# Designs tried in a protein design chat: miniprotein binders against q56419. Part 189

Target 1, 326 residues: q56419
Amino acid sequence: MEGRTLEEVQEEVFKRHGVLVPKKELEDLAKALEEAGLLLTEKVEARLKEEEEKLKRERPMRLAGLSYPEGEREARAFLEAFRASYPGEGEEARVLLMPHLEPSRVPEVYGAALAALEKTPPPERIYLVGVAHRPLKEKAAALPVPFQTPFGPALPDLPALQALDALLPFELFNTPLAFREEHSLELPLFFLKGRFPEARVLPLLVARRSPELGEALKVVLRDFPGLLVLAVDLSHVGPRFGDTPLTRTLAEEARRRDLGFLERLAEGEPEAALAFLGANPTRIDGVEVVASLLPLLRERKGKVLAHRLDLEAPTLSAVGAGTLVL
Below, E stands for the ipSAE of ESMFold2; O stands for the ipSAE of OpenDDE; V2 stands for 0.75 times the mean of E and O plus 0.25 times the DockQ between their complexes.

## First folded at step 14 (miniprotein)

Design ig4 (at its last look DockQ between E and O 0.81; V2 from the best seeds 0.77)
Fold by ESMFold2, look of step 14:
Structure ig4 (fold): chain B 326 residues (1-326), chain A 108 residues (1-108)
Amino acid sequence: as target 1 above (326 residues)
Amino acid sequence: GDLIERLEELAEEVIRYLKEHGEEELAREIEEQIKDIIEALKSGDTESAIEILTELAETIARVLHRLGAPEELMQKVTWLIFDVAKRLGMSPRQIYEIAKRFARAMER
């Protein structure tokens, strides 16, 4: 009965079926549907509370069997296939930018990340910084629990997480439910855990740029050295994202924006990289992460190892992904 | 209250592991330090409780690392230590310093 009065419904039923339903019966039905909606809301809230409490103990795999294999042996073979998709050599990384896009869409981009990890001494810990796709209560968040992977649990670095939390002007451990389905951590973590099985992880999300996060991380990284990973995608263009259908011109602009952004980061010029994007017309989703982490990116020179703007044929849209080593 | 419950849980986890590995003397020392923290709290001497916890946290990290404690135990114990530290009202600087000492005790 959305958008109709009871009299209009009664009249329509009579027109269509020749039956005059008393207004009282229609009113009783409407009340029952409203009450059922309230009960559904209560059940959903209770279910979400249960999920939140579970997430305070561990974060299970959500994409096993969908984006990567569930079994360890098959997962190992999967990693090797992705490495083989990038025939080049990597370089040692102190900072690695890698995608969180579905791995099968950009195999050589993930392969380039694996090549970089081959050249990188195994770190004691990994600062994994993803993009929050659900709202956070603060600008950034962490979930200080084991993240399950086919290679075993990725254990949190609790001392480093507590040190970081202590330096922030907000509670770092603030939104467990935002991590429940957060692929920007799960997909890169599969590759990172596979190559560094003994490294602990700081699983971090950025919703909105936080200069405080970058300043705090600069201090924490000095006392708790490790690998910094920016798990971000690049341009998002086409109808799925609010544009007209993808044209050659729009695709060329997206590639230009992606590469110009990455190249300026590779020159150690993160402010110039952000300025190059302006209003971010191709919706690079790495912007908030980079803007948060400026103190860690300045004057770090490196190399762009790979880039792809991957076409989503059914939606006539595209998403960019890249691998950058600093 | 809940703080004392957390301290007792910390003690149980650490002491059980130490006894299983033949560290009876160290288990007794840790039990006494946790008792001292509880007594300091009951007397309103939060400063003493903080000092004892800070030393205890570093000692626990060093000993469990040296004994090759399972990662699951290290995670549980680490969480309990920082949960106690926060409930005790330690400042951000004090928490950061415990985190540094804990991490240093785990290094080779």
Scores: ipSAE 0.690, ipTM 0.876, lowest interface PAE 1.0, mean pLDDT 90
Fold by OpenDDE base, look of step 14:
Structure ig4 (fold): chain B 326 residues (1-326), chain A 108 residues (1-108)
Amino acid sequence: as target 1 above (326 residues)
Amino acid sequence: GDLIERLEELAEEVIRYLKEHGEEELAREIEEQIKDIIEALKSGDTESAIEILTELAETIARVLHRLGAPEELMQKVTWLIFDVAKRLGMSPRQIYEIAKRFARAMER
């Protein structure tokens, strides 16, 4: 019925089936469909409320058995295989930038992150900052509950989360439903929990640049030391993202922007990295995260360990991923 | 009403655990401190309530950590303490200080 009158529907049914359905029956059907739609909406809303209440206790795995193994033994073998995919040595990280893309697409990039984590002393806590792919009520949010992993629950650092909330001009604990299906935290957390089973976690999402978040975290990190992890992807180009199919020229531009961004971050110049992107025509995913964390990235020198622009052949699109240590 | 109910819930959770683990004296001390907070609130002495809560929070964190309290209990108690702190109208600085003391009390 989308955009059609009851008379047009009646005529179409007559043409197709040779039956003249009375207008009253069509009206009754339309009403029944509308009522069914309303019932579906109410049921969906009720289910969302139930899921929100569950998220007060824990965040269950959503990608176990899909993106990574559910079983601990298999998950450990998975970690080892990813580490083996990167032939280099890592460096100690105080700040780690790593992807949140489907791991199978960029195994060596995750391998580079694991290599860096091997050289990193076990932190007391991990500040895991992901990208919100769904709207948040505020510029940033946290979910202060255990995140399930194959290695056991990643437990929150509640005191540090409360300290952060206290320093922010907005409520940090907002939009719990945004965390339900957010892969930008779940995928990196698999690798982090596998390497540092005893570390507490601060799961954070950024939807929009928040200078307040960076300033608050700078204070919190002094009293609550830990590893800062930026879980961000890089360029998104091709038809899935509104471009033409991937060409050599488009791929070269995506790589140029990705590497130019990462290199400037490695030099301790995050403002220069953002300025280099301008309007961000290749849609680097991590821009709002980096823009929020400027105080923590300034003057820190580091190294780009890995980069890949991965082709999704069915859509002729590509996504950039990188690993950077600071 | 809601603030007092949260304090009573905090008391119940902590006191129950302590009694189950043979810490009867400490359970009584904590119960008395929570009663003192409630009395301060009823009298309108919010400043005294905040001071007692700040010290009590550190004590609870230290004791539960020392006894090896289950993570679920630690999380619940932590939430209750900070919920009470917010409802008391504690300043960001005061809440931040409780968080620091809590973290230190839980260090191995």
Scores: ipSAE 0.830, ipTM 0.930, lowest interface PAE 0.5, mean pLDDT 92
ESMFold2 (binder alone), look of step 14: mean pLDDT 82; pTM 0.789

Design ig5 (at its last look DockQ between E and O 0.88; V2 from the best seeds 0.76)
Fold by ESMFold2, look of step 14:
Structure ig5 (fold): chain B 326 residues (1-326), chain A 108 residues (1-108)
Amino acid sequence: as target 1 above (326 residues)
Amino acid sequence: GDLIERFEELAEEVIRYLKEHGEEELAREIEEQIKDIIEALKSGDTESAIEILTELAETIARVLHRLGAPEELVQKVAILIFDVAKALGMSPRQIYEIAKRFARAIER
């Protein structure tokens, strides 16, 4: 109805269907549809406001029974099975890069992260930096509430979160709804909470690169030491992501891009890692997080522990995941 | 309005906890400081209340940690301390300092 009069609609209906609908009836229908749309909007807004208020108190599990077990005993067995999927030894991490891809797709990659955590002294707190899959009001956000896990609530580090917010030129806590379904925090947190049950968490999301976040975190980490975790995936290739069907050549390119990116990060050269990707033709997921956190990654040398480019057979597509310690 | 009511309610919870754990003298001192902060919030005279809040935040954090207070109570206190700090118009540097003092008090 945009750009057309009711008379034009009436004439078009008559020409196409042979029925003359009186103008009054078209007006009544248009009014009813408008009112129904307003009612739907009000119901959606009320539901979102209710969910937002709930998220100001806690963030419940969304993936229990789907990606990991809900019960604590079963969750611990699940955790240990993932550790067993990586036969190697880890190294101490001051910074850990790990995936947020569905764990069953890349078990040895999560297992490598667990191996690194075994070598890592329990931190006072974990800076967990994921990728926002819903819009944020700002470049980055946090949710300063307990995140529920099968291992108990992951408590927020409220003083460190407030210190971070104070240093940023934007409001950090103003997008609670973006956390409602954010798997880039929930999936890594399952593994982190299972290994460090006493650590507090700073649950952070990046939507767009924020140099300000990296500079602020450099200051906050000095006064509030902890483990920095980049919860990011790597290449996304194939038809689901806008490419031709996955070929050996495309898969080889994605793997090369993933490993080249990780290796440059492991040399303490995050700017070189970003430059290596250029226009990011394989859509590595972690670019905005790495670009935000440059001050924390420079000159930190480490090791790539694991990588997999995992096939999505139904979509003929693939997603890369890796584990890097710095 | 709502912040003052939340602060009064939490103050009663903290004071009860302190009295139950033999800290009656400190409970009276903290109650007086909370009263002063609430008065400043009502009157809009925030300058002196900022100093009181800074000392109160560290003192409450230290004593609750020493007494082994439930983490839920410590979290509630932290939330309200920072909400009050913002309502008093504390600068980013002042909020950062409170955060650092609170964190060190509950870690020690």
Scores: ipSAE 0.737, ipTM 0.899, lowest interface PAE 1.0, mean pLDDT 90
Fold by OpenDDE base, look of step 14:
Structure ig5 (fold): chain B 326 residues (1-326), chain A 108 residues (1-108)
Amino acid sequence: as target 1 above (326 residues)
Amino acid sequence: GDLIERFEELAEEVIRYLKEHGEEELAREIEEQIKDIIEALKSGDTESAIEILTELAETIARVLHRLGAPEELVQKVAILIFDVAKALGMSPRQIYEIAKRFARAIER
């Protein structure tokens, strides 16, 4: 409704749906949306401005007490339990692909990530590349502030972030509000901070494929070495995502796509991984991240440690998650 | 104006920290360099300001690291240095080099 009159909205609804919604009903809806804070009112704008100003100092936890424990002692027990859920041993990672899905849905996949981190020497810095589930002003963004965790703040690597910004053709420090509730960074960061408490972090989001990001990061990683983490989910299938309810056929296709993607990445063939997906009919979440990081993924051999297609029973939908080390 | 004020405040904080930790000679050197930067900024000598800032950044980072300074102080210094660098219109290459020197100075 932003910038449109109620009459224009009424006309649009009529044109699209053939239904004439009474003006009074639209007024009541607009009022309800305003009361719900879904309309940009002066109050909403003031609140957003306040939140943006807060994000200049720190990114608070949003999922503490929901997705992971808020208390440090409980958070450590949480990490141990997740590690225990994966019976295998990890491998040293220079690049780690891990999920950002709700941890309770895919515990063994996060456990595999923890297993890899156990075999990884403590890095000076972690390049944490998540998926922007909200629009960004640019193709990618960073938030150069401390991220709160139960293990204390994850501090930004400001020098490395500035070096990266200097090599990009756009302002890296854009769209701070996109980070406020972005779980693709918060959830992986819990595990990363828990394992590497002293590591500085580069919290990065990708909204659209940026070859420039991959080329810039390739240079930066040479002078500012660290662990690269791709926080990405895999297939999204079922009614929540526009498909029919999950069937054996749909699940097999999702698994085929997920594993075929991960295996080609494990072979050091990221372009082949992207080509294998084609139009991405099962909606692999990490495509834009992988497409942005091609220069960093080429010729790197690795191993798929875990994969799961997790059923969300209430919606008969499923999300794929995987752990890959390179 | 705001940037110069922030720079002076941080300079005072760093100088105080150094004096408290027995680095009085270095504190004097840094104070002199800060004065020189401010003078260069006031005179419009951007090139000299960039050169002094680059050396100062590395020196401060190295000393704070050596003294085991709180990460918060190191972060404040980094933020301010890069804000000043941007305000001076440093090239991408110059910003990259200052970042590289700073990072190496604080590497564990």
Scores: ipSAE 0.699, ipTM 0.876, lowest interface PAE 0.6, mean pLDDT 90
ESMFold2 (binder alone), look of step 14: mean pLDDT 80; pTM 0.745

Design ig6 (at its last look DockQ between E and O 0.90; V2 from the best seeds 0.65)
Fold by OpenDDE base, look of step 14:
Structure ig6 (fold): chain B 326 residues (1-326), chain A 108 residues (1-108)
Amino acid sequence: as target 1 above (326 residues)
Amino acid sequence: GDLIERLEEFAEEVIRYLKEHGEEELAREIEEQIKDIIEALKSGDTESAIEILTELAETIARVLHRLGAPEELVQKVAILIFDVAKALGMSPRQIYEIAKRFARAIER
């Protein structure tokens, strides 16, 4: 609706859908969207500006008390319980692929990530690459501020971030508001900060595949060594995502695609992993991240530690999650 | 004007910390180097300003690390250095090199 009148919106809806929505319903919707902060009114703009100014200093927790405990003691117990949910042993990771799904949905997958981190020497820095679920101005972005966690702030590696920015053909420090509520960074960061309290972090988001990002990171990782973390989910299937309710056939297809993707990554063949997905009919979330990081994933052998396709029963939909070490 | 203000802010924070920790000689040296940067900028010698800034950044990073400075201070200093570097119009290569030197200097 930005910049359009209600009459123009009404006309557009009519042209596209053949439905004349009453002006009153559009007014009520506009009001509801305004109240929800989805319309850029002066008030919303002022609030967004205030939030953007706050994000120049720190990124506060948004999911504390919801997805994970706010208190440090409880947060440590939470980590221990998640680690306990995975009965296996991990392997040393140079690259870790882990989920960003609600932790309670896939505890053993996060447990597998923790198991891998137990076998990983404490890195000086963590390159945390998440998925942008909101639009970015550029293909990728970073937020060079402390991220709050129950274990204290995750501090940015400003030198490494600046080095990365210098090698990119676009401004890396773009779209700070996209980080405000981005769970693809916050949830993995909880586990990472809990395990590596002294590690600096490079919080990165990918909205669209950026080969430039992968090439730049390959150079940066040579001079600024650290753990690379891909915080990505796998298949998204069912009514929430435009499919029929989950069936055995649909679940088998989602699992096949998830595992086929992860296995090819584990073999050091990221291009084959992407090719295997084709048009990505089960909507694997991490495709743009993997496509951006190809130079870092090539020829690396690893192991799939965990996989789950988790059913959201109220919507008869499912989301895939996996843990891979390279 | 903005660049000089950032350099002065940078100087004040670092010099204060160093004096508080008994590094008075080094604080004087840093103050002199900042004056040299300002002079180079006033004369239009951006290349000399960049060179001095690069060396100064590394020196400060090493000293802050040696003194066990709080990470928050190290970060504040890094921000100021990179802001100044950008304002000086440093090339991507120069920014990369200053970042690399700074990072190595604060490596634990």
Scores: ipSAE 0.398, ipTM 0.735, lowest interface PAE 1.1, mean pLDDT 88
Fold by ESMFold2, look of step 14:
Structure ig6 (fold): chain B 326 residues (1-326), chain A 108 residues (1-108)
Amino acid sequence: as target 1 above (326 residues)
Amino acid sequence: GDLIERLEEFAEEVIRYLKEHGEEELAREIEEQIKDIIEALKSGDTESAIEILTELAETIARVLHRLGAPEELVQKVAILIFDVAKALGMSPRQIYEIAKRFARAIER
């Protein structure tokens, strides 16, 4: 139909098939298609409402059997294998930066995170801050429900979440559907829950920088102490990300950007880390999280434990991942 | 309406749990506090109930933690306490203080 009138359609049908379809029959067809489209829209809306209601009670595993084992015993062996992929020792973390990239692609980076957790006293709660890959209604969001894992449910820290929501100038709990498929929380949570099975979790997403989030979290963390985890990936380069083909020069620039960013964070200079990225030409996805959390990162010195720029040969693209303790 | 019904059903569950664990006096005190909150919700007299809810949140969290109550029950308590706090029109500062008191009580 592409801008054609019903009469033009009628004429084309007659030319192609030798049949003159009355205009009223074409009108009836158009009405039926319109009504079918409206019915499909209602079915989609009903399905989304059903999913949203489920997410108000719990967030089920989406990646069990895909990114990590479904069974508890296998999941524990999986953790031990990842820890063994990093032969070094960690350091105690009050803030941990770790990836959310597919674990099998960067095993030593996740292993470094586990090494840091070994040195970290079990926290009462974990502030898990990921990157929203679906739109949020606000700059940030949370989902105050149990997140299922092979190690049992990661229970929400409801008092801390309510305290945080109370301090923010926007509604924190109004985008449940954004959490449905959000791997930036699920993948790190697998490792965190496996190491700290008794810790409660604040599952948080950032879509756009929110200075208010960082200021509120600084207050909440004083009254509700815990481990702060930035679950972010680094550079994204290559055709999969709308870039030129991956070359040695582009890969070297991505590595330089990743390490320069991490090193400045490790010096307690998060503003300098952001300034170093400029327009963020290698698309480090941690920028919005770091920019939101500046009050929690300033003057906190630490160490980069691991980094890898993972090559995706089929797509000629690469993603950077790192482990930083502060 | 729905919140009041949920609160009444929940109160029965919590009171039963406390009585089964030898906390009859505390169960009676909590029952009276919940009754006062329900009356405040029905009448719209929110300020009279805000202090009661604040003390109730801390008290019930402390007792359930001491008794080793299932985490699912503690979560249900938290959900209803904060739903009631919002229905009473508590300020952000007041909600923050309830959250802080509740958290300290269940962490001990």
Scores: ipSAE 0.732, ipTM 0.892, lowest interface PAE 1.0, mean pLDDT 89
ESMFold2 (binder alone), look of step 14: mean pLDDT 79; pTM 0.729

Design ig7 (at its last look DockQ between E and O 0.89; V2 from the best seeds 0.80)
Fold by ESMFold2, look of step 14:
Structure ig7 (fold): chain B 326 residues (1-326), chain A 108 residues (1-108)
Amino acid sequence: as target 1 above (326 residues)
Amino acid sequence: GDLIERMEEMAEEVIRYLKEHGEEELAREIEEQIKDIIEALKSGDTESAIEILTELAETIARVLHRLGAPEELVQKVAILIFDVAKALGMSPRQIYEIAKRFARAIER
């Protein structure tokens, strides 16, 4: 933050160094610094424009070699290992809630999702609804391009996406750059594409609750049937998230909030699930997605398959993840 | 300009594919429909072009699905159809109808 007058700068330089710098020279320096900043801003903007244009053609893998293997053979083995981490059986899903937390932190929660997919007939398409971690120009967005995975490209369902766009009061294809690093789509998609390699995908992000999205999706899903996936995490507690250090009491509260939320969703009562959270004191990540999709969640009963509140001992913090089938 | 050029490129690709698979007569019909849409875009007589595009979208989708066309070609056709639909000023309901017809044609 620089708010000094040139006279104040001149005086400070004189006090500090014993030199009186003419005002013109200080003005020249200030102008040069301003011009240099403008030039750097223009280069950053040009790079972002180039990346935006690339994202209008395809969305490349960003987490291969970091969160999951890059090679197809290794990626297949990775899926098998995750399935084995959950010893239970799944149930058929019409709606699947699964996490987007780093997979290695909650392997059995992702394993439970795989177990549910084993019981689910291969869908024509997957409505994958994640949480925008970057601002969107609207309440929600989609990116109608192939998303690369180790299992090949996940192709967009262009007719269903266009039908959805047509029903919304805003342009659905509005913020390509928000998808560049969006792990809430990439991490679940790895598991979904690995299990359903032929399914097309509707990659959707929610930034703020949109009743219009839920009403439009209810219509679109009727004409374009498919699997609805809510790719959301649960409680976020501890100093990393603005709380006091994680205590047993805070962790127990986070678990209670997570499970109470999931259980009410499993009873087909999404409004009650939201009401149970109140002001959302444990910052459950999926609230805006659930609030958008109420028409698709009402009266749909199911089962909580898995839950973990994953502890981060070095940061005294925790993040919850769960698997729910409806 | 750019859209018309893209339409001509897509037409060539689809027509080539159809001819390679013995659909010469259908290729001629599609070529004529695309010409009519291009003429309507240039002249501003968009009402007739909307009807032609709606029927063309379903026809192309059905034949490409019947012939087992590569998904890449189906995707390129879909993108262009919806870009043309918007350029013709089709209403949201009309775009939804094209989407539904296209989807049902490639699923059967």
Scores: ipSAE 0.791, ipTM 0.919, lowest interface PAE 0.7, mean pLDDT 91
Fold by OpenDDE base, look of step 14:
Structure ig7 (fold): chain B 326 residues (1-326), chain A 108 residues (1-108)
Amino acid sequence: as target 1 above (326 residues)
Amino acid sequence: GDLIERMEEMAEEVIRYLKEHGEEELAREIEEQIKDIIEALKSGDTESAIEILTELAETIARVLHRLGAPEELVQKVAILIFDVAKALGMSPRQIYEIAKRFARAIER
């Protein structure tokens, strides 16, 4: 639709597929795509520009009142309930791998993360590395603005972010719109800010493996110490992800892949963890993040605190989530 | 032009804050350093500007931290310092050094 008329699109679809789509259906689709922000109309462009300008100041909550409570009091009760869902004790984390899945799906996994955070001295800064579910201009990006939470704004560590940018061969501060709705940062940040209200944050997204990011962060972490958080999910299996409906065999394979990945990470063997996945047939979400952070994960021993393969019953699909401390 | 204006505005804010907290001598020193940076920028003496900025960044950070300045003010100062650093064409190493000094100055 980039500059094409609906008639031209109709003709192209007809030529390509032999189907004449009614003009009204194309209009409805165009409207739906516009409403979804997938159609670059002047209106959409103006809105995106406005949102990009807002993102120069702050990243507002997008999932407040949906995935977590908006009010601080209710948000604190939410944290306590999630912590209570994990019956175990945590361990001190220098590196925390935790999910970014909808919290209600895997409460005990987030509870395990909270348990680890209870045993972790308050860091000055948190390196929060999420997964880009939208394209980035570069392999990785950061947004150097306050992220709103029910506990107040998570303030960026601007010096550490600039230090990281200085060591990267690309501009770190790219694709601000990718952060607008990125749940891989927002959801973990809720828990992190709730536990460490005074910690500054480095909100990072990885779209593609960047060895440069890991090497740069290794240097930065020496001069700017902090907690490293990998906000990643594990296996994605079932019809939503191109598989058959979840079976016992498919679930066992997903669990095997998830646990085999996490266990090798817990042994300080991140390369072995990646090699174990091979072509990643169960689509572990965190592969590109782990591949980017190899220098920070090597030789660190830790513990798997929790794992769950959560069934989404309406789609007969499942997503793996885990909590690992290093 | 826009950067110089932002520097002047931030300078006024920082100087006001310092004076309100009894740091009048330091406020004068910082004001002088900012003037020197602006002059260096106008003259094209980027080397002098970089040197002054590096020292000024640490000084401001340390003082704001010591005074318990609002984090918002510290953030605004940090943003401006790094914008100026980039505009001066500072090397990655120089930017990293400023970042390191600034962070240490505000360490809890």
Scores: ipSAE 0.744, ipTM 0.894, lowest interface PAE 0.6, mean pLDDT 90
ESMFold2 (binder alone), look of step 14: mean pLDDT 81; pTM 0.759

